# VHH binders against F-box protein 7 (SKIP32): the designs that were tried, part 31

Target 1, 328 residues: F-box protein 7 (SKIP32), of Arabidopsis thaliana (Mouse-ear cress) (q9xi00)
Amino acid sequence: MTSDALTIPSELESALRLRTVQYFITKRPWLDLYGVHVRPVPPFGSTSRKPHFDPALIHRCLPDELLFEVFARMMPYDLGRASCVCRKWRYTVRNPMFWRNACLKAWQTAGVIENYKILQSKYDGSWRKMWLLRSRVRTDGLYVSRNTYIRAGIAEWKITNPVHIVCYYRYIRFYPSGRFLYKNSSQKLKDVAKYMNFKASKSENLYKGTYTLSMSDDKIEAAVLYPGTRPTVLRIRLRLRGTAIGANNRMDLLSLVTSGVNDEEISSTEEDILGLVEGWEDDETHNPDIPAVSHKRGMTAFVFVPFEEVDESVLNLPPEKMDYYVTG
Below, E stands for the ipSAE of ESMFold2; O stands for the ipSAE of OpenDDE; V2 stands for 0.75 times the mean of E and O plus 0.25 times the DockQ between their complexes.

## First folded at step 19 (VHH; framework vhh_7sr4_2)

Design W2 (from V3 with T28R; at its last look DockQ between E and O 0.63; V2 from the best seeds 0.61)
Fold by OpenDDE, look of step 19:
Structure W2 (fold): chain B 328 residues (1-328), chain A 123 residues (1-123)
Amino acid sequence: as target 1 above (328 residues)
Amino acid sequence: EVKLVESGGGLVQPGGSLRLSCAASGLRFSSYDMGWYRQTPGKQRDLVADITTGGDTKYGDSVKGRFTISRDNTKNTVYLQMNSLKPEDTAVYYCARGYEEFPDYGWTFYDYWGQGTQVTVSS
């Protein structure tokens, strides 16, 4: 029974050597290009050693090396857009390096070695394929859930049973590190986004949590600590889905459970709230004064909004103008 | 823009009374719960009193029987009548707009705050 020693592909050795991703001091390579006629580099994957003369002025002015450097700093969605500009850009964007970097960043919690194993076993060694097909939480925006409920008002002289519609939002910002920010607010998306994107540390009622995404069923387990005299943990179960392949722009809320936490437990686990509640039953509480509660209301699905689209989002509209988002 | 403006704070002797007012603008006032919080330097902000859209009230334990929260939807104003004031009541008092995230369980969250009004109880 010959133990087939999985030969670590040479690419893994190069990735392991990339431990010191020294902040490549962005050598301003363009400074070295002053007065140098840079020959066009053939598109990535082209076997043709013949310099493809692109007559476009932009390609005359922007050396291929610089284009590559620009693309290396672009987000995957922007790379997608860039691929639509011209044939040269399309081929340049296909460079596996761009997608490798994106994948390793997105799934950094699994480690480099594990990501390579998954790449080989599930995605045929294609970083681009992995990016598109492997489920991931998006980190370039906010997941937003709009919730509404009806509340009774005060009977005034002419209105016997006034009813009010109240609208509030749940906001989640995920990070590749396995951490996320959670906020409940009746504030508009555009206002909350400012705090969650730039000033997270200064915003009131912003909670920190940890999450995991399952590799098998696209489920997210998340936990948030509510601090106070009676600390509680909110356990959030989500199912990640998308309106298109690779979109990952929807989350179904499967369960919300509030449990009491012991003060002693909080002091030991400030950094891993999910670890604290690992293995807990839904009816389990570690504070006898705080029963475990499974919430049944406010279970609206989350919609992803990129930071770039926050200001234009329909979620900023008042409830009276909001078309019933059939989260279909 | 939602604005909450507190007024009515000041210096009062122990056993005295004050009435705080919070004028709200930029919102459908009748659709939201309103609350009063207080905060002392170096301490957390604590709930003093809240009032629902239906007129139900809740009070902090330390102020029960002494303080009364009320609202006037026609004036977009919430009030806090404070009687029998004690030195321990010295704090900055904040008005807040509230909503229920979990209506079934009665958990109210507050997300808009006023600038606060200082209440000082001293002999």
Scores: ipSAE 0.624, ipTM 0.849, lowest interface PAE 1.0, mean pLDDT 83
Fold by ESMFold2, look of step 19:
Structure W2 (fold): chain B 328 residues (1-328), chain A 123 residues (1-123)
Amino acid sequence: as target 1 above (328 residues)
Amino acid sequence: EVKLVESGGGLVQPGGSLRLSCAASGLRFSSYDMGWYRQTPGKQRDLVADITTGGDTKYGDSVKGRFTISRDNTKNTVYLQMNSLKPEDTAVYYCARGYEEFPDYGWTFYDYWGQGTQVTVSS
C-alpha cells in the first residue's frame, strides 16, 4: 500500500493553477459569497485589511473590559494567535470568567441554572469550549439574503417585450435577548445597516419579533407581523450553519409562510408573534380572506456581514456588476 | 441612489383639478412598482393609487373615479391626475417606489419615498 491516492501529478497541479486563473477572469463575487467552488483570487494580492495592530500597544492602552470585547469578537484561529503574543494575553484568553460572562450573555434566555446544566453535560465544565462549539446566532452584524427575479414590463412604443431584473434583500439582526429585527427592502446593505436597531422607529418595512434556536438540529423559528387592513404573519424557518466550525455565518431558508391573523389575536399578542403561531400548521390561517401560502421564491441563503464590514461588502455591488446565481 | 421628487402641489378650489408629478432617479426605474400615498397630520399614510410594472392600477376607495395614476418609463416619471377635488383631499402627497417580496403573490412593498408635496383644497 503506497500513498497513491494522495499523490498529485505535476500536470494536474498545472491544470489546477490554470483553473484558478480562469476563475479570476470570470469575476464571480456572488458565487464566492455562497461557497460555490468558483473562487477567483485578487490579481495583485492586496488584502485591503486594516493595518496590523500591535497587541502589546493595545494591551497597554485598553482596560480589561475593552480587551475582552476584542477577544470575544475573534474567530478561533485569531484567538490562538492572540494567546501566543504574550503571557498576559495567554492568561486572559484562558480566563474562564471572561468566557462565562460571554456564554451567559449569549444564551441569556435559558437562564443561569440551565446554562450550567448544559455546560456540565455537554462541554465538560469548560465555558471556553461552550463559547466556541455551541451553536449561537451572531449578534454583531446582519444576516443578509440577496434575491432576484425577472419581471415583464409595460410594452412601450418600440419595445414590445421588455424584461427587467428586480433585486431585493432580506435583512435579519438577532439580539441575545431572543428578540430580532427583520427587514425586506430593495435598499443596499450599507444604506440599511444604520437603521437595523430598535431605536429606528421610522424605518420602513422594519419588523420586530422573537426567535428560538434549537440546539438539536440548529433550526431557528421566527415570526413577524405585517400590519394593516389585512394583517399577515410571516413565519420564517431557518437552519444555522457556517463556513467553519463555530463561524455561525450562514443560514439556509427552510420555509417562508404567510398566514392571516384576526384582530383579536393582534391586540393580545403584539409583542410575541412567535408565541401566537406556536403549533400552527403550514396551511393554517385564522383569516379566510388571507390564505396560508408557503412561498417558493426569494429563498436565497443568508450570509452574515459584521457591522465593521458593511461598507466593504460585495453585497453592495449593483446587479450589473455581480454574478447571477439562483439556487435551484 | 434612488431619489423621488414630487411636484405639482398647491392650493386649488373645490371641484378643481391638479396634476402631480414624481421624477425618479436611479437605474432600472421601469422594473419597480410606483405609488402615491397621502397623509393628514396625526394619521397614517393612506394609499391613493399605485401602478405596477405591467400597468395594473389600484385606487383608494375615496378617490376611485376621480384620480388617475399613470407612468412614463422614458422620463422615469409617475403622475397623479386629480379631478373633482374635495376639501377632504387636503393632505401631503408622497410618491413611493416598490417591489414584491414574494414574487407572483401580488403584494407590493414600498421602501423609497419622496419628501411630499402639499395639496390644499379650499375656497
Scores: ipSAE 0.589, ipTM 0.814, lowest interface PAE 1.3, mean pLDDT 77
ESMFold2 (binder alone), look of step 19: mean pLDDT 80; pTM 0.793

Design W3 (from V3 with L27I; at its last look DockQ between E and O 0.65; V2 from the best seeds 0.61)
Fold by ESMFold2, look of step 19:
Structure W3 (fold): chain B 328 residues (1-328), chain A 123 residues (1-123)
Amino acid sequence: as target 1 above (328 residues)
Amino acid sequence: EVKLVESGGGLVQPGGSLRLSCAASGITFSSYDMGWYRQTPGKQRDLVADITTGGDTKYGDSVKGRFTISRDNTKNTVYLQMNSLKPEDTAVYYCARGYEEFPDYGWTFYDYWGQGTQVTVSS
């Protein structure tokens, strides 16, 4: 006497009420409650145990919106496998309304009219095709660049010229609104992720800005302000790419430029730093005490980490336990 | 897990001396720059002193010649010796750990901070 679709055990009801994308993606307590072992990560079949699986029960327990959030994060191969699980999963994967809503949210800054023009001209009117193939920044996690450099240490009893490896990170979170957050820190990904939001009022070295993505060449232009007595703008230029079609899970750092800015400019453009520096040359500064610098170190490519994976990411390992070190 | 704990603050008369300590735990101490900052209510934190992994020191203009920063990597501790204290030195003093976002640029960023220790210079 299993529960029917409208009768929910209290533990499952609590999980459903918490309905955070992060909680359901990372925990899936409702699957454990019904004794289901499903591993939707690629490669799915290589690590699966052979449990007593009842997909019809899962279908009855999950609202369509939550199920779609899972599907929107799948690669095309896994999405094809999901459409074969049961009728509800096939229906949800093929429902153009869910894909339309995802696309309009993801590219909200372009507006509805422009998105429909792109849909028709480049994606044959298919919202699903547009979601899977059109370049977009990922907004469900962080892009992380891990950087190292070498510094001389204090001479100690047994070492005449000690050398230390310093590890620090660049963190980027994009929003569909055209805003983004930037943080440079030596803190690990699992400790930083909770502060990467606009409501984090006291996060150290967290900077707000705006960005653009050029669809013609997948270039991102972004800028943040380092405030203080020597205010400095950081201009960040990136190229979006992926390890597979539609993954959008990597970014190359094309340039990092710091330039001086004067106090009048700061007062007028706090959130639109990119607009402030529009048209600036790379060697341009508006404060002669702060020369323009095109930096060449700390330029490691960004790797995307979904929020549900931040605690278990290899990027949390200390540098002495990593298999590969990247200079700069 | 990472903690920076300041101690040694208190009330002292003008012209007096005080030694602050900052004990670090849960992190590799010797691999990072360390610093002392101070904050008066309603103002931003000001650099008091920092010390690099190589032992090079830097001081704020108002404390140069009066304060001395040092570090002991065997005890995971950074110190601030404050001599010839003035009422203007009254502030909360914070210990911080830093790194350079742009190596060889000379700009240190601090991302671990202690809870602070109060120093009051008054008769």
Scores: ipSAE 0.534, ipTM 0.791, lowest interface PAE 1.6, mean pLDDT 77
Fold by OpenDDE, look of step 19:
Structure W3 (fold): chain B 328 residues (1-328), chain A 123 residues (1-123)
Amino acid sequence: as target 1 above (328 residues)
Amino acid sequence: EVKLVESGGGLVQPGGSLRLSCAASGITFSSYDMGWYRQTPGKQRDLVADITTGGDTKYGDSVKGRFTISRDNTKNTVYLQMNSLKPEDTAVYYCARGYEEFPDYGWTFYDYWGQGTQVTVSS
């Protein structure tokens, strides 16, 4: 039974060459076009070598090569918007190169070779299909969970047994590298987003963690270290879902477990907290003074908010106006 | 906008007393836990005392029996009465607003901070 040596498709060779493309020296190809009459290039997939005349002024002024370069630097969401502009742009956006780049970036932890295998086996060799159908954490915004609890107040004068509603949020920013930022705060989304997007290094009570997304069941395993005199690991299990195909804009909180960690263990694994807790039981703790606790409260689902929509998000509304339902 | 403004700090002799105040604005004061922290240059900020919405108090070990935290919801103010002050109590004291991420566990987090007030205990 001759083991059919899977012929590495020529595309994989091109992807391996992409590994050597370290720093894309931002080739400014437009500088080379200065004073050069660039002929219109037929749209991707066009068999016609005939120059397509585009009457739009923008296309008269912007060579197709530059258009490709612009699109190559756009985020997938923006490519989607661009496809609605005109027929030419719609056709151009279909170039597999754009989606390949997006996919390889999004799932970079699996490596290039593995991504190609998955592409061929599960997504019929279509990068766009893979982008839409393969689960991924979004990195262009924040996952936000709004939580509330009731606290007893102090009885003052005529008010007997006052109760207060306290609202706090969990914020998660994922990175393609398998790292994420975690913040719990009673601050508004618009304020926290500034810190998590631009000033992450200077923000107080911002915690770093590592996560993995399962390829089979859309589950996320994540771990965060709460530093201090009694270091504690927060283990987070999530289920990624979406309100639409490719949205990936919801996460259900499946479990939240706090465990004690030994100081010696922390020093050795500061960069891989998830690795540290790998194989731990839910009731396992490595600090006898800190029992493992599986939390039952504060288990509200996460909603994704793109950075571009942070200011207009309903999550910025005060608790008094929380009569609205954020559809999970 | 949420603002916390500390006052009452200053220079005091060992064995002396000070009363710190923190005035809160831009928040429903009664709905949040309040705390006092202190920090010395080059060291971590440490909890001095906190008070819950229900009036329950917690103190750092070094200040137990000497310091008292209280709150007046009608004035949106939290207080720290510091008695029997020691040179070791010299620090910048910060007021903070707190909440519990894990109400079933009792872990309080603080996210809004004042600018701090200097307390110096010296002979």
Scores: ipSAE 0.664, ipTM 0.866, lowest interface PAE 0.9, mean pLDDT 84
ESMFold2 (binder alone), look of step 19: mean pLDDT 80; pTM 0.791

Design W4 (from V3 with Y105L; at its last look DockQ between E and O 0.65; V2 from the best seeds 0.64)
Fold by OpenDDE, look of step 19:
Structure W4 (fold): chain B 328 residues (1-328), chain A 123 residues (1-123)
Amino acid sequence: as target 1 above (328 residues)
Amino acid sequence: EVKLVESGGGLVQPGGSLRLSCAASGLTFSSYDMGWYRQTPGKQRDLVADITTGGDTKYGDSVKGRFTISRDNTKNTVYLQMNSLKPEDTAVYYCARGYEEFPDLGWTFYDYWGQGTQVTVSS
């Protein structure tokens, strides 16, 4: 039984070496280009060894090496936009390195080796394909759900049974590390986004949790701790979906369960709330004073809003002006 | 923009009374629960009293029987009548707007805090 020594592809060694990519002292390579006539490099994937002459002034002024460095620092969505500028940029963006970095960052919790295995087995060795087709939570914005409920008002002499519509939002910011921020608020998206993006540590009613994304069914298991005199874990089950391939811009709320937690359990697991509730039944509680409750209200789907679009989002509109069709 | 402005705080002797007011603007006041919180330096902010849109009230254990929360929707104002004040009641009092994320649990969350008003009970 010859143990087929899985020859670690040379690319994996290079990726492992990339972890040791020392903080490359931001070599300002452009400084070295002063006075040097850099010949245009053919676009990636070009079989032509002939220098491709691009008549555009920007390409005359910007060496290909610098362009590459700029692209290496761009977010994947920006790379997509960049690909629409010209043929040269389109071909440059196709460099697997950009997509490799994006993928390894997005799925860093699985580790480098596992990601390569998945890449080979499911995505034909294409990082770009993996990026587009493999489900992932977006980290470049917020998932937002708008929830409304009716509340009884005070009867006045003119109105016997007044009712009010109350609106609140759930905000989730995911991180590639498997952590996420959770906030409920009646505040507008544009205001909450400021806190969740820049000042997360100082905002009130901001909760930290852990999540996992399933490899098989696009389900997310998440848990958040509500601290206080009655510590309660909120277990959130979500289904990730998208309005387009690679969008990952919708989440259906499948279940919302609150359970009591013992104080002793919290002290031991502050960093992994999901691990704490692993294996718990939906009706399970570890505090007799806090029953396990499966919530049926406030189950509105989440919509993703990139940070760049937060100010322009329709979610900032009052409920009276919101199109009822923001169907998740 | 939602604004909450507290008033009515000050210095009072033990056993005295104060009435706090919170004027709300930039919101449909009648549609939201309102609450009073208090905070002392270095301690967590605690619920003093809240009132629902329907007029139901809840009080912290330490203030039950002494404090009364009320609201006037025509004036967009919530009030906190504080009687029989004790030195332990010394704190900054904050007004906040409330909503329910989990109605089944009766949990009310609060946001849009005022700047607070200082209440000092001292002989």
Scores: ipSAE 0.764, ipTM 0.905, lowest interface PAE 0.7, mean pLDDT 84
Fold by ESMFold2, look of step 19:
Structure W4 (fold): chain B 328 residues (1-328), chain A 123 residues (1-123)
Amino acid sequence: as target 1 above (328 residues)
Amino acid sequence: EVKLVESGGGLVQPGGSLRLSCAASGLTFSSYDMGWYRQTPGKQRDLVADITTGGDTKYGDSVKGRFTISRDNTKNTVYLQMNSLKPEDTAVYYCARGYEEFPDLGWTFYDYWGQGTQVTVSS
């Protein structure tokens, strides 16, 4: 007797449960980018002659570019399991062109010669190994620093010396080009994430700048410009790290320095803020009315939140309802 | 979620008075600095006044002596009393909530804004 049912291996089911895969399937971004229309998958709970899980449907629904986005977010163990499931996934995981392109994009600011030297000396010529193990800033989400401070309030008849907790956040989004976005806000992560792009024109306190990553010590140098009648550059020094090797999900704030900038410097550069301050000492200012200041408050480490986790992150809880602090 | 709703705008004769109100939704209102800004078409927002959690106030030069900012933390409301109004005070007035990112600079950064209320001073 013949069965029309299909069986999905357990490894493929595990990969399909990743929030990254669910995000791409439910959002269907390939329909917007490529105009591809495929036969709809039956909705959950629908009666059909075939099971809900069809390996051939997965191949038809995901263009190679989106499939690589999924695999680029997997750790080595999950990639090994996925590569054993079907030939399409095995070929994609083994395609050195995708990994080479990902690496050269991710570390484009270090230069091609340096990247090939590192590839050969530390990663045995394997682009996939380099992508998975070499430290890199994450570009698939936001780095978030949650900061609090205490302020005295106005005394009231039942509260003689009230104290108030002020909470605000620093948000960073890196791009492989060496550009980044910086936002300071008291707004929660789920409300901010949709504005963290270069096309968001309405967002308050959203600044663009440039950064570099030193691969010898994982230090990041970054800068943004605060415009206005007293223009000020913010120089940010960070150290990239992770809770596990290859996670790249934490950054320590090493320093925050504000310095004055004169009007001619502002008009002569808009994209290369870090280049503008190249060679400046920490106490240097180009506007004596705005001395250089090394700030001590608001120095909480950054925690990385992938875009698919933004709505459910514990960082959206108000201060009185947070039951733990996420650090590195 | 914090929301700011302005009210009390309208048409008034030169020399008249208005009182603007800004109702804030949220249990964290008393922890933050509050301010009023105004904007005329084609211009950027101007600071009119701000007030800290401790009651310290700051005013724009063109409104000193005529405008008074105050806050009532029990009602989650900030007020702007505007006296001796002039035609040049005509603008949309916005309420804002802020915090200090860099206390050594003395700057308040505003990241919540109301929808605005129109004030028109003319005959």
Scores: ipSAE 0.518, ipTM 0.797, lowest interface PAE 1.7, mean pLDDT 76
ESMFold2 (binder alone), look of step 19: mean pLDDT 80; pTM 0.790

Design W5 (from V3 with D56E; at its last look DockQ between E and O 0.60; V2 from the best seeds 0.00; counts 0 for: unsure alone 63.5 < 65)
Fold by ESMFold2, look of step 19:
Structure W5 (fold): chain B 328 residues (1-328), chain A 123 residues (1-123)
Amino acid sequence: as target 1 above (328 residues)
Amino acid sequence: EVKLVESGGGLVQPGGSLRLSCAASGLTFSSYDMGWYRQTPGKQRDLVADITTGGETKYGDSVKGRFTISRDNTKNTVYLQMNSLKPEDTAVYYCARGYEEFPDYGWTFYDYWGQGTQVTVSS
């Protein structure tokens, strides 16, 4: 009892390592009087692991083909625990063909020969090692960038300078094919997610494009076309990151460039927008009425949200309820 | 929940006037740009007018000098005063709410739309 006073409790030590969680401890003075401690509330962005897989229940409910899909979504630590559930699961997790199929699906744009070359040269011939360690975009959800800016309001008679906050989002969905969807909107994530597909008819401000991921520096090159009387290409450069190795759940926005295109170029390359702008300088435009612009605002980093977590994401909170505003 | 409801459409003779109103729900009405678009059957929506949070206005070429957009943030309402109406102004008029994707660049994107109100200019 008395010797416990000389030891830092494990719960407090965990809170000290996660600075964000410290604020929950200061809000419980009555619980401190009674000696009751609550588990810290997870910080923003960590709620994605709360509903974790229970391997015993999954085994009872899933055919082998769906079980493989579940294993492909697991982080390395969770995959190790799944391999301990039963002999069938341990054999399945060790099956090289499962990991081969997952890898060839995930990196299908590189082609079979290039994937085998990378497998041998960087991953010691192990498909499992390649899946866990090789950088890949997530395709089972949306990357979301929440942006805010301030606008001056209109003031009358009694001179005041009111300010108004605008909140809007950039939404990206990647496909293994090398295509992606881009949407900018002030609509919340839970309202947008159902329209982020190629079969959504004429969804407002939904644009289709192509992307590549470079393994050497985790950079993504992407482009979409803004159609209309003054057709404009948006070139997007990103860097893939994660909160942990293999998470691939963050992206830094390195640049946003808009440039004019001419009608001849659009007609020639309808679905390969990135190929159209290959080799362009950042100040290059092919329509002098639409100058090239490198934008400096609205460049908040992207956070990944799996589709099954869309409704509970803190990204759905209105601007006044967020615990931090991020200026673009 | 954001909702835009247009009103004030109807039948008018050439040279007549109408005032369209768009009632918006939401505490953040004053934070967003507002606009009016119109559409005839088989055509894309055409910009009629828009107005920024700071009061800056822009008009389509075919309506300059005849139409006036305004907003009243205390009533969460946007107006379109249409004067000297012509038969070519016949269309469904839509209210829209928007924002700038690239702050200070001047390109407004609209992501909320009303149901539309019919304006018919005929003898």
Scores: ipSAE 0.509, ipTM 0.791, lowest interface PAE 1.9, mean pLDDT 75
Fold by OpenDDE, look of step 19:
Structure W5 (fold): chain B 328 residues (1-328), chain A 123 residues (1-123)
Amino acid sequence: as target 1 above (328 residues)
Amino acid sequence: EVKLVESGGGLVQPGGSLRLSCAASGLTFSSYDMGWYRQTPGKQRDLVADITTGGETKYGDSVKGRFTISRDNTKNTVYLQMNSLKPEDTAVYYCARGYEEFPDYGWTFYDYWGQGTQVTVSS
């Protein structure tokens, strides 16, 4: 039974070399272009070695090498937009390198080797296909859940008991590292986004957690530590979904469990909260004074809002103006 | 913009009384819980008292029986009456707006903080 030694594709060697890619000294190739008549380079995938004449002024002014460098620094969403500009840009964006970089960044926790295995086994060696079809949490914005509840008011002068609608939000910012920021707030999205997009060091009531995304069922397990005199862990189970292929712009809240944590346990695991609660039952608590609670309220689905759209988001509207149904 | 402005702090002798006020603006005041916190340098901010939209109150153990929280929705103001003050009550007192993240569990979270008012109890 000859163990078929999976020949590491030459591309994996190039990926291993990417580990040694120190800080890409941003080669400023355009500096070498000073005084050089750069001939137009055929679009990626073109078998024609013939110079493609592009009549567009922008392409006359911008060498293809520079265009490539610009695209190499663009986010995948922007690459998608760029592909709609012209045929040249569309072909340029198809370069597997752009999508490889995006994929390796997005799923960096799995490691380079594992990502290549998955690429070959599930996505036919296409980085672009992997990007579109493989589930991932988005890191270019916030997942936001809007929650409302009714609360009784003070009946001072009126015979009728006033009721109040209270609105609050859950905000999650994911990082490719397996960490995330969590904030619950009645503040508007545009205000919270300022704190979560930039150095979060000054924001009150911002919590750090760790998460994992399952490869098989699009489920996210996350844990957040609430510090204090009675520390608690919030365990969050989510299901990632999208309104379109590759969107990953919705999350259903499957479960929300609060558990007590022992102070000794916190000191040892400050960096891996999810690891701390691994294997815990939903009714398990490590503080006898704090019962485990499975929450049934505040289970509204999350919607993704890119940072670029935060200011214009309907989530900034008051509850009276918002359609109750954020179409998940 | 939501603003909370504390007032009424100052120097008082042990056994004395103070009344703190927090004026809120830029919000539907009656729709939110309100709370008072206090903080000493180098220590964590602790809950002193809170009051719900329905008028239910909760107090920290150290201030029970001495402090009283109240609210006037017509004035968008929350008050903290502090009686029988002790040196240990010396702190910066903060007003905050609250809501329940888990209405089924009864945990109140606070956002939007005032700048605080200094209370010093000294002979």
Scores: ipSAE 0.572, ipTM 0.828, lowest interface PAE 1.1, mean pLDDT 84
ESMFold2 (binder alone), look of step 19: mean pLDDT 78; pTM 0.789

